# Designs tried in a protein design chat: VHH binders against Salivary glue protein Sgs-5 (Sgs5). Part 17

Target 1, 145 residues: Salivary glue protein Sgs-5 (Sgs5), of Drosophila melanogaster (Fruit fly) (p07701)
Amino acid sequence: GQAVQETKIEEKPVSEPEIESEIKNSTSVPSKCNIYYRNYQWALQDCVCRCFQNECLMQIESDQRKKEGRSPFVPVTEELCRSFICKKCSVGFPVVAEFPIPAPCGCNRKPGSIATERFYSLCHLLKFSAENSKPFLTYSYCWPF
Below, E stands for the ipSAE of ESMFold2; O stands for the ipSAE of OpenDDE; V2 stands for 0.75 times the mean of E and O plus 0.25 times the DockQ between their complexes.

## First folded at step 13 (VHH)

Design s1 (from r5 with L106F; framework vhh_vobarilizumab_d1; at its last look DockQ between E and O 0.50; V2 from the best seeds 0.00; counts 0 for: pae E 2.2 > 2)
Fold by OpenDDE, look of step 13:
Structure s1 (fold): chain B 145 residues (1-145), chain A 120 residues (1-120)
Amino acid sequence: as target 1 above (145 residues)
Amino acid sequence: EVQLVESGGGLVQPGGSLRLSCAASGSIFSINAMAWYRQAPGKGRELVAGITSGGRTSYADSVKGRFTISRDNAKNTLYLQMNSLRPEDTAVYYCAAEYSTPEGWFTDYWGQGTLVTVSS
């Protein structure tokens, strides 16, 4: 009886190419603020209503605007802010925004996830955010689009 | 009302350079972003370069490393430095601005365009 040597073909594990998702340098929200802390703040950005996740994030971005020679945010009440929601938006320059998603437990301050959404313009983003009380963390223009 | 006026277009040989300017006038205090577009004969309008109010820039892949967008806020002028020009860069170049009004309106303004011809 000839022993048929079953040559065990060692299937070399095809190393799945690590798709190095070049996480393009997401403007790292300065590590000083908890992006998942929900304490909504309302302010005017160049006469347009904007909702912020919390005061820390609002302040950091406001300070950055000052450094860039832009007007700082003007804190206002929610009621007053809503009167300055964008009334009409042109097609504009497309933008991508990051939204904090709460943790599965719904608990405040606990780490959740980040959702990325595209809008037709900054106006559309600001309008959506303010009307729905959904603050975004950051945005960037989608160039080229 | 915001007005945009492009200038600096012309005829240039391949490998040459041009500098486009876009002068903004009117109530421009709330410009969010500006950009250069171009439209070649028989083609659609395409984005060439953009700059945010904070100075962040972006470029089309076809012009990356050759073109530079910049803004002089004191002069209310947008620039496009174009180096190493190619025949495929031949187009009418348009300046555009995204503008926020105090009334809560966002509008886009466009210039009339300036012709750039790259030919031997």
Scores: ipSAE 0.278, ipTM 0.667, lowest interface PAE 1.8, mean pLDDT 87
Fold by ESMFold2, look of step 13:
Structure s1 (fold): chain B 145 residues (1-145), chain A 120 residues (1-120)
Amino acid sequence: as target 1 above (145 residues)
Amino acid sequence: EVQLVESGGGLVQPGGSLRLSCAASGSIFSINAMAWYRQAPGKGRELVAGITSGGRTSYADSVKGRFTISRDNAKNTLYLQMNSLRPEDTAVYYCAAEYSTPEGWFTDYWGQGTLVTVSS
């Protein structure tokens, strides 16, 4: 079974039961934004708290949601956002997400690396990301066959 | 509450076609993804096909090229077009959805199911 935890985001944490995370140097998101620029934006995604790495990335995804006929994100403060974090998530469709890892110096904007982690559902991903102030860049559903 | 209702099953001959539908109803803010599962007698459930709100699809190898998943986001309805049916496709087919309501996120697996029987 897939158990999603926040541990092991470094040093090739691959395909283990309960935790699936990887480290890589590239991402599937568009390169128009600096994915290593930490300027956290807090917003509601369908009444659930979402943290974005920066405004550029939030705008890209907001525009994509408009094209899909979905509501755009509602910008809010971090304090308000945290009251909209789900307390409990049911097991759902698993997702895999990419997280930016800061450069070793910790310098904002400087290129770092990408961690890939799996979650039991989008709810689990959103909860983990918001609770830990750890924005993800992108996610996709993984379908076991 | 959200309800998933499958329909469109029946008895068909090998090589035949069926179209399954799954209507999602209730207080739904959005549906992020939907999928079809199936369970043959005495077997475990298996994922047949999945589709995201953005339209990306995925299929089990056993059905690729024969089955087509689609959804109508405006109607909150999921479809499975099944062509070139084989006896091993005989199963109860279940709809699943990941959705949100104004009250929060939910995932609802397993509607009532619709039986598909493929035999001469």
Scores: ipSAE 0.418, ipTM 0.712, lowest interface PAE 2.2, mean pLDDT 81
ESMFold2 (binder alone), look of step 13: mean pLDDT 78; pTM 0.783

Design s2 (from r5 with T52Y R56S; framework vhh_vobarilizumab_d1; at its last look DockQ between E and O 0.30; V2 from the best seeds 0.00; counts 0 for: pae E 5.3 > 2)
Fold by ESMFold2, look of step 13:
Structure s2 (fold): chain B 145 residues (1-145), chain A 120 residues (1-120)
Amino acid sequence: as target 1 above (145 residues)
Amino acid sequence: EVQLVESGGGLVQPGGSLRLSCAASGSIFSINAMAWYRQAPGKGRELVAGIYSGGSTSYADSVKGRFTISRDNAKNTLYLQMNSLRPEDTAVYYCAAEYSTPEGWLTDYWGQGTLVTVSS
């Protein structure tokens, strides 16, 4: 036999996110929205702060969550949202995310590029995105990491 | 306090089947991802199969076509249907979950493991 415990408690400190930046000319997300339109929306995703690039993108993801039977986003102000950013994240199920990069001119709505970055968990991604006001367009689990 | 409890392990002959269960309980708001890992004697822990909040799944090459992961969201229960079992599948199987609580934290939890032995 093995030694068994009733409940596992998080034993490791927060690790650095694993970031692998790639610049792309296009995103893998199909969308009617302008992914380069910066009109940040702050909301709680399962009581954790999430920053969206704009209202259109938030609505598309909200609709997808409804189809999957998941809870809707709860819109909040940036100030309130920042009190719901994770303080510590366990290393867990790694994710990869796509981020919109503004056009070099900085013009809102003008097409720019896409960066791809990897994180040790959804928690790490959400923390990074909210802390830096850097919304991601999509994520998926990197399996295996 | 979050708890993961595995069950369904045991002795089975080669070619047989087992169904593992993992029940999640405690102050859980939602489960983002769940997975089965296994650890054979003298080996490191290996990821076997994962299932994500969107319903997508993935499998280790060694089990693809033989194992099926699924979950029951109403019961917060993860399943692993293991068919065509081989002696190489002998291991302690662990359930792991990434979830949110009403307090907003995302964290990983591990079960205590259930032993699967494939032998005559």
Scores: ipSAE 0.088, ipTM 0.486, lowest interface PAE 5.3, mean pLDDT 79
Fold by OpenDDE, look of step 13:
Structure s2 (fold): chain B 145 residues (1-145), chain A 120 residues (1-120)
Amino acid sequence: as target 1 above (145 residues)
Amino acid sequence: EVQLVESGGGLVQPGGSLRLSCAASGSIFSINAMAWYRQAPGKGRELVAGIYSGGSTSYADSVKGRFTISRDNAKNTLYLQMNSLRPEDTAVYYCAAEYSTPEGWLTDYWGQGTLVTVSS
């Protein structure tokens, strides 16, 4: 009886390439605000209309701008703000923005998801956001598309 | 009217260094971003480096570790320090800026460009 030596093929574990997701330091929205709380606020960013998800987020970013030596946001009514929506946008610096998506139930304050969208410029982002009453949480310049 | 004027271009040997400057003038309300672009002969315009509100920077992969973008706000001047220059860096370099206007516009402005030639 010839002993068939079962050569145990040692399956070398295919080391899954660690996709080092360079988590680019997405400016982590400070954990102090509920990003899914919809209470829209309107303000001027450098004389351009911007809508915010809520007051908390607006204030945090406004304070950050102050620290950076930039003008803070100027709270205004929605009606007044809309008069300062960009009418025309030039080809500018591309940006990527994060939008809060409501929970499937549509319930306010409940965790939803984050959508990432690219725009041709900050102008395009601000215009889109304000015209559609869709606030973004953060944006970053992306180079190149 | 906002004007951007580039300077500092010239002829340099491979491995050499140059510093480009871009002076911004005019009625500037707010600067959102500034960048250097370049256009090599027969090629399209490409981004080289950007500096954004908050001080963040970005670089094309081809220039990472060799080029440094900086801004002096007091002088309204943008800089590009270029080290370890290569023949492939030969191009017209353009300064660009995105500005906010009181009228609720975001517009970009471009300089006329400065020629950088890297040759032995």
Scores: ipSAE 0.159, ipTM 0.577, lowest interface PAE 2.2, mean pLDDT 86
ESMFold2 (binder alone), look of step 13: mean pLDDT 79; pTM 0.788

Design s3 (from r5 with D108Q; framework vhh_vobarilizumab_d1; at its last look DockQ between E and O 0.21; V2 from the best seeds 0.00; counts 0 for: pae E 2.6 > 2, placed apart)
Fold by OpenDDE, look of step 13:
Structure s3 (fold): chain B 145 residues (1-145), chain A 120 residues (1-120)
Amino acid sequence: as target 1 above (145 residues)
Amino acid sequence: EVQLVESGGGLVQPGGSLRLSCAASGSIFSINAMAWYRQAPGKGRELVAGITSGGRTSYADSVKGRFTISRDNAKNTLYLQMNSLRPEDTAVYYCAAEYSTPEGWLTQYWGQGTLVTVSS
């Protein structure tokens, strides 16, 4: 009598990949603009100075604001814009902003990297950006902070 | 001056629902974001839910799936729909809003709060 060795196939439990719901709140900068093209533009955002990486990015965000029922950006000269930099910032909601970092070669339009920085408020971000001529691409509120 | 006035708080049984409202009044130039906070007795103030000017919402993990933040821009009113309330949701709920001013300032305003008590 040949003992048929029943090979118990241990079904390895397929660990369901924890779909880390990456809250892709990646405000995907619309792929239509080159985020590494440096041609700084200046505009007023609700009477506050804002610096943009380029016209394309400024326009896209301005159009988005219009769709949201908000005032569009008002293009101005750098000199005029700087007169509307916030002098003081009160307590606000913390924000995280993305800044384009140039390519290692320093070449314009070439892909670099993105830096993420946290600020105490949108006011602080806008002030920092304008004072230092460092445009940010996007920002989001830190919920929770 | 901008004023925020919360309403809709009260006593509710566990599993019950409440809807909070926050009416904004005054010289409003532009709203950047609004949020609900709460403070339970003996605890610090914590974020419950936030909403941006673009309508993006965020929730504390403790209230996800139960609470909904919304805004009516025409009425200048912020809402918090609270479902499946728990005793641990007992707190004073505060409305907060960040505003832009014509002077080139951003400021945050707070309401006086409304009490929510969840008890059997």
Scores: ipSAE 0.181, ipTM 0.597, lowest interface PAE 2.0, mean pLDDT 86
Fold by ESMFold2, look of step 13:
Structure s3 (fold): chain B 145 residues (1-145), chain A 120 residues (1-120)
Amino acid sequence: as target 1 above (145 residues)
Amino acid sequence: EVQLVESGGGLVQPGGSLRLSCAASGSIFSINAMAWYRQAPGKGRELVAGITSGGRTSYADSVKGRFTISRDNAKNTLYLQMNSLRPEDTAVYYCAAEYSTPEGWLTQYWGQGTLVTVSS
């Protein structure tokens, strides 16, 4: 059952209850890739739709998953991916994610800032990210005590 | 099929200690995170403590300093060391895990629970 959250938000495509402060100019993601390069890659992660900021970031995570013996990402079109977005998410282990924010000019590749947002579960994060075409850079579990 | 089996519950006096165990078994691709929940009589289920695959822990304020969560990756076993027990800790304690399945689910699975009763 549900133990940590007051609200089930499946009817909303975004995570309203835990949208908090935005953090600028800092991330825990390795800088090998340009995190502000918008070259969206759509893929299935274990049959669930996931949107990546760019191919470089997707490749890094794919390599790590392969080292751990986990399934590779299955590249698909955005149209096909959207049919694999979870319809309903139960409250689970909460996560926090870092999102790239473009520079004010909107120029691709130009350094911008980083926002942090919390979600009731990984399912909620993936649903929000895919529905809004808003890829995250990284996430971690953030217990709501 | 993944199975989570809790053990170590029982009757204990206030101020006593118990150690709960949760053994994970079955066809699992990976276990991403694990946690202990509890449900007291007449109340909803609440998160007590969590631990990630990287070893980061977190605790409810009501148990901080008294309970310790830990994980033995070699045995696929989650533990909860419960010290300085109080009557308000009386509950059914459940183990939960988030895991990846071969069918492509990110699924949270629950054990059947183990009863902890704290009374004189």
Scores: ipSAE 0.278, ipTM 0.550, lowest interface PAE 2.6, mean pLDDT 80
ESMFold2 (binder alone), look of step 13: mean pLDDT 80; pTM 0.794

Design s4 (from r5, 14 letters changed; framework vhh_lunsekimig_d3; at its last look DockQ between E and O 0.03; V2 from the best seeds 0.00; counts 0 for: pae O 4.6 > 2, placed apart)
Fold by ESMFold2, look of step 13:
Structure s4 (fold): chain B 145 residues (1-145), chain A 120 residues (1-120)
Amino acid sequence: as target 1 above (145 residues)
Amino acid sequence: EVQLVESGGGVVQPGGSLRLSCAASGSIFSINALAWYRQAAGIERELIAGITSGGRTNYVDSVKGRFTISRDNSENTMYLQMNSLRAEDTGLYYCAAEYSTPEGWLTDYWGQGTLVTVSS
């Protein structure tokens, strides 16, 4: 394993892929939703604030959680959600997340691209995403073996 | 607040089997991921198997096909079925859990561990 630094995708362009970011043209999440359409939805994921790119993506993931026997997301306002952001995260099971990068002109009809970022835990990912209003599309655990 | 308890270790012959358990107790909304680590004498703990709430599993190559991680439908107990045990599997086995509570998302590592000894 390698220590993972959090980064802000929207503020820093990447020329060569490194540990903290990776660019690709498509997401690993199968979805009928427009992943570049920004209509932020705020909800609690098991009492922790989470920001979604849009309602379509939130609903798809909520349905997946129901199928897994997990609680659905609890929609809330942004103001209320921000009071449920973890103040401190301990190192945990590392995750990698996909973030949408809109096309150059900002039109949501253009395909755009995907940034991949690594975090020390799901807590770090949720905190980063909520604090910066940078929703992720999906995440998965980085098992280092 | 949350407690992890490993159990099921013991002494077995090479080729034998053991089933380890990890019970999590306390104020838990959900368990998002569980993992088993092992520690041989003089070596740092090594992740050997993990399972997510969605059921995806991963294993280190040395245990693939011999060990199976699973979890109870209660979502508070995880198991490691260890078959075809070898001398090199000897060590202390620990579990770790990533879970949510009303206070946030937490990862707890390590109970006391449970000792597995594989000897002829």
Scores: ipSAE 0.441, ipTM 0.715, lowest interface PAE 1.9, mean pLDDT 79
Fold by OpenDDE, look of step 13:
Structure s4 (fold): chain B 145 residues (1-145), chain A 120 residues (1-120)
Amino acid sequence: as target 1 above (145 residues)
Amino acid sequence: EVQLVESGGGVVQPGGSLRLSCAASGSIFSINALAWYRQAAGIERELIAGITSGGRTNYVDSVKGRFTISRDNSENTMYLQMNSLRAEDTGLYYCAAEYSTPEGWLTDYWGQGTLVTVSS
């Protein structure tokens, strides 16, 4: 009786592709910038005025845009930037943004807090930020949308 | 101002069902979206289901196929039908509303929460 060696085909577990749920990592502001350092910078984001807390934050985000194949920020004067503030915003997806709040002492560079505010759209956020000289750190789209 | 009041929480066995209600009062016409959150002991509050004013719904993966969010505009009430409940669903459930202001701001309102306990 020939013992038929049942070759146990080891089914290699098909590693289910980890659907990396791109939890869009909240772009952790790289630890290299002080988010509470107020040295306002002005630039155009896709021909729309944007105010930044400081140059470090502006540059980091600009470089990230480049990596993504997007247009980098164009640094401009405050006066010129304000001429590119949207007069009217269309209906869009609502967004939530984080704003750096100064320390209670009002001192520059000292740790304060983060305020979260919601807007009707990215356009509304950009307009508000620029008109009031209140830079935001990050934004995300609201859920559900 | 919008006020939210949750109800329908209680104790249920694994595999059981529960229906939560969230009654909204105030100027409900400017509500853009409603949502359910839950908070288990020692864990941060998490969004589990949402519904827009247009009736679009979304769910976290852990509740997909088991939970259903719905809204009755005539009653100004949002519901969460929870089926096939698990021990992991135990927590305080919160109703939330995203409200539009005339100034263009979005604000969120929260209820006080209702406790759901899934235990054998």
Scores: ipSAE 0.024, ipTM 0.303, lowest interface PAE 4.6, mean pLDDT 84
ESMFold2 (binder alone), look of step 13: mean pLDDT 76; pTM 0.745

Design s5 (from r5 with S30R; framework vhh_vobarilizumab_d1; at its last look DockQ between E and O 0.49; V2 from the best seeds 0.00; counts 0 for: pae O 2.4 > 2)
Fold by ESMFold2, look of step 13:
Structure s5 (fold): chain B 145 residues (1-145), chain A 120 residues (1-120)
Amino acid sequence: as target 1 above (145 residues)
Amino acid sequence: EVQLVESGGGLVQPGGSLRLSCAASGSIFRINAMAWYRQAPGKGRELVAGITSGGRTSYADSVKGRFTISRDNAKNTLYLQMNSLRPEDTAVYYCAAEYSTPEGWLTDYWGQGTLVTVSS
């Protein structure tokens, strides 16, 4: 395995479905999230530290994981979470992740853009994301055929 | 410690079929993805097929339409159905997994391999 993950963020043109913050006093189940709302949540994903963009996104992914029979996220403080960052990742199956990039003004909640970055494994992605407080929205395996 | 054990290899005639299995066991919290690799005599190891925990599959061009990867998440078992086998498919086939443990590690692991020989 490698000890250092290169990070090269390539921005995408913003062409996205509308995502809004929910009106919580109206329903108990959110139907969509604002991917540009920075309200970082820290949790353990299979005993490894993960930072989420906000609670709405964490809950949606947690619900999807339960549907797939995967373990739920365990919410923790940032301080505790950082002690669960992997010290070393072996080269594994490469992944590509999408990161929310703030609007040029830096205004929270305002739509910005999405950047992509490739990692040597899910472990490398999780390590990079947690160490830099840089949550990703999604990832997928980019099989190296 | 995670163990991957491949089975199902053997000698088969061209055009025949084999089904490979890979059982995963040990201190595994969850397997994030699994794959089959193969290494032919005198050649490097190459990725044959991959499958995610969500069931999405991908294949090398050389095996598309002939091989089918699948897994049983409840049994932590990976399969490779190989049809229309050719002499070029002769190789040792290896199972690999990316996984998490209760300790929070994500480590890829190679099995010992199972030999597939396609010859008259």
Scores: ipSAE 0.431, ipTM 0.713, lowest interface PAE 1.7, mean pLDDT 80
Fold by OpenDDE, look of step 13:
Structure s5 (fold): chain B 145 residues (1-145), chain A 120 residues (1-120)
Amino acid sequence: as target 1 above (145 residues)
Amino acid sequence: EVQLVESGGGLVQPGGSLRLSCAASGSIFRINAMAWYRQAPGKGRELVAGITSGGRTSYADSVKGRFTISRDNAKNTLYLQMNSLRPEDTAVYYCAAEYSTPEGWLTDYWGQGTLVTVSS
């Protein structure tokens, strides 16, 4: 009886190409704020109405603007803010924004999810956000289109 | 009024290089982003490269590794360094800027364009 030597073909593990996850530097919202805490704040960003998820997020971004030599946010009432919503937007550069989605239970402060939406311009984003009382967390220009 | 004026276009052989410039002038309050677009004959306008006020850059896949967008804020000038040019890069190149007005409005401005022809 000739012992058929089963040559165990060592399947060389196909090294899964390291998908270099382009770490989109998601401007990680500083971990100090609860992005799912809904306590809407209204402020002017360079004379344009902006709605924020909460005061903590507004303050962090305002402080960042100051560090960059930009004007800080000006807190205002919702009513006053809405008077500074852009009436018309030109065709600008497309942007993508992240919106906090509430938890399935609808409970405040509980972790939900993040939705990413594309807009025709920053103006369109700001207008949408303010008109619908839907604050966004971050935005970036989305190139290429 | 903000004006954008492109320059640096011309005829170049395949594999050659060009540098486009876009000079911004006028009552500039704030420029949020700038970009280069191009329009080839019989085609639509397409994004080539963009740069944000923070210096983040983006490129179309067709020009990635060959083109470089940069900005000189002191000169209010946008640049596009184009290397390893190909016949398919032949187009009118346009400069664009997203501008914030003192009133808080966001507007876009466009240049008249500069022609780049890549031919043997």
Scores: ipSAE 0.159, ipTM 0.588, lowest interface PAE 2.4, mean pLDDT 86
ESMFold2 (binder alone), look of step 13: mean pLDDT 80; pTM 0.803

## First folded at step 14 (VHH; framework vhh_vobarilizumab_d1)

Design v1 (from q1 with W105E L106W; at its last look DockQ between E and O 0.46; V2 from the best seeds 0.00; counts 0 for: pae O 2.6 > 2)
Fold by OpenDDE, look of step 14:
Structure v1 (fold): chain B 145 residues (1-145), chain A 120 residues (1-120)
Amino acid sequence: as target 1 above (145 residues)
Amino acid sequence: EVQLVESGGGLVQPGGSLRLSCAASGSIFSINAMAWYRQAPGKGRELVAGITSGGRTSYADSVKGRFTISRDNAKNTLYLQMNSLRPEDTAVYYCAAEYSTPSGEWTDYWGQGTLVTVSS
């Protein structure tokens, strides 16, 4: 009786390449604003509703847009802003956004944490943020797909 | 309606260079992002390079260090400088843009593509 040595092919676990998404360019929110200060502001970004964590963050980004030759934000009431929430989004380019999470005590201005969420597109991010009154701090495109 | 028109494709030898252009025209309110894609014969469409409205760039690993994406906002034109071209870069190259409209609609626009052939 020839003992058929079953060579147990140890399937080396294919280590899924950690797609180190080098989110390296954390657009350092300028250290001048408290990202955990909740004083929600509403404005139009190119005729699309956007909510901001506070006026300081809105102003800094608005000024950056001006420097880039882009339209500044147009401050509006929440009610008016919501009428400009995106109605239709295409598939778009996927984005990752950072959201400020309050401190465990729920206290305003105290350091909390940052949550990262992926969206199908910038349109989907803006729509989600505005509809839920959840401002994001920054976003990055998820390239390559 | 927004139109994207690619140009600059052609035949080039291995190691050569080519510059693609994509001219955007029409009722453009804002450009959020633009990108170059390519599709080789018998393969799927793949991202080559992307650029955000803020000028942040990203590249596929296969073209990193050889290709450069740039844009001229005043001319509404996207560019792809391709250096050190290889036969595997042979594809139809497509320009894509994510646009927002005053009506609150976000849409992706695509060009018709331009053929790049790298051959000895």
Scores: ipSAE 0.126, ipTM 0.549, lowest interface PAE 2.6, mean pLDDT 86
Fold by ESMFold2, look of step 14:
Structure v1 (fold): chain B 145 residues (1-145), chain A 120 residues (1-120)
Amino acid sequence: as target 1 above (145 residues)
Amino acid sequence: EVQLVESGGGLVQPGGSLRLSCAASGSIFSINAMAWYRQAPGKGRELVAGITSGGRTSYADSVKGRFTISRDNAKNTLYLQMNSLRPEDTAVYYCAAEYSTPSGEWTDYWGQGTLVTVSS
């Protein structure tokens, strides 16, 4: 394997309503989106396939990319997207990604937990995420100083 | 067909400053992250500083407060401003980039390096 996998489970409040509300974690992007709402969106990120948890999260990240001077995501079908998954990834700058884990009941939109996983590069993360239909919420570089 | 070319190395006295540049050219769609590494004589390569396309930076403890990494996304150029240089900063400095191509590949490249010598 080319990825170092780390899993982190975080406890969530039980009484929160089933709506798009602000949910904050120490490592997650603050947002008005429901990070546990599975409505997968497929798009190209700089010509490489990416799967998003839902349209709300895709739009937030697309807006951030525009502020950074980068192209927005190009929505595509899952079938087309899968032809743009990298076949080979070079070892690059390592990243840590956060993944939403469904509630134990498996109920869509219900709060679950957050797991973390490490990857040898953004390419490895994107490949893993698209191949497994496992969208990540955010990533950051874990610089090995 | 992608090239990373470092420049700005040279001989400088302790306490001096240098600014390294790294120009990226070729079939580049976007550059996601860039970094400076260095390799001193008799040592392995070590990460000095990294920067994301969004401008988030990180530094090795040994250079924090003395070195500043920056990038010009319009010019595809990475910089390292090195102040308060010390003899232990003597090394070959390498630029590295993680980027995508119009053909949909995401990969990394290394430059050939630029020598920085800090001595009296």
Scores: ipSAE 0.421, ipTM 0.727, lowest interface PAE 2.3, mean pLDDT 81
ESMFold2 (binder alone), look of step 14: mean pLDDT 79; pTM 0.788

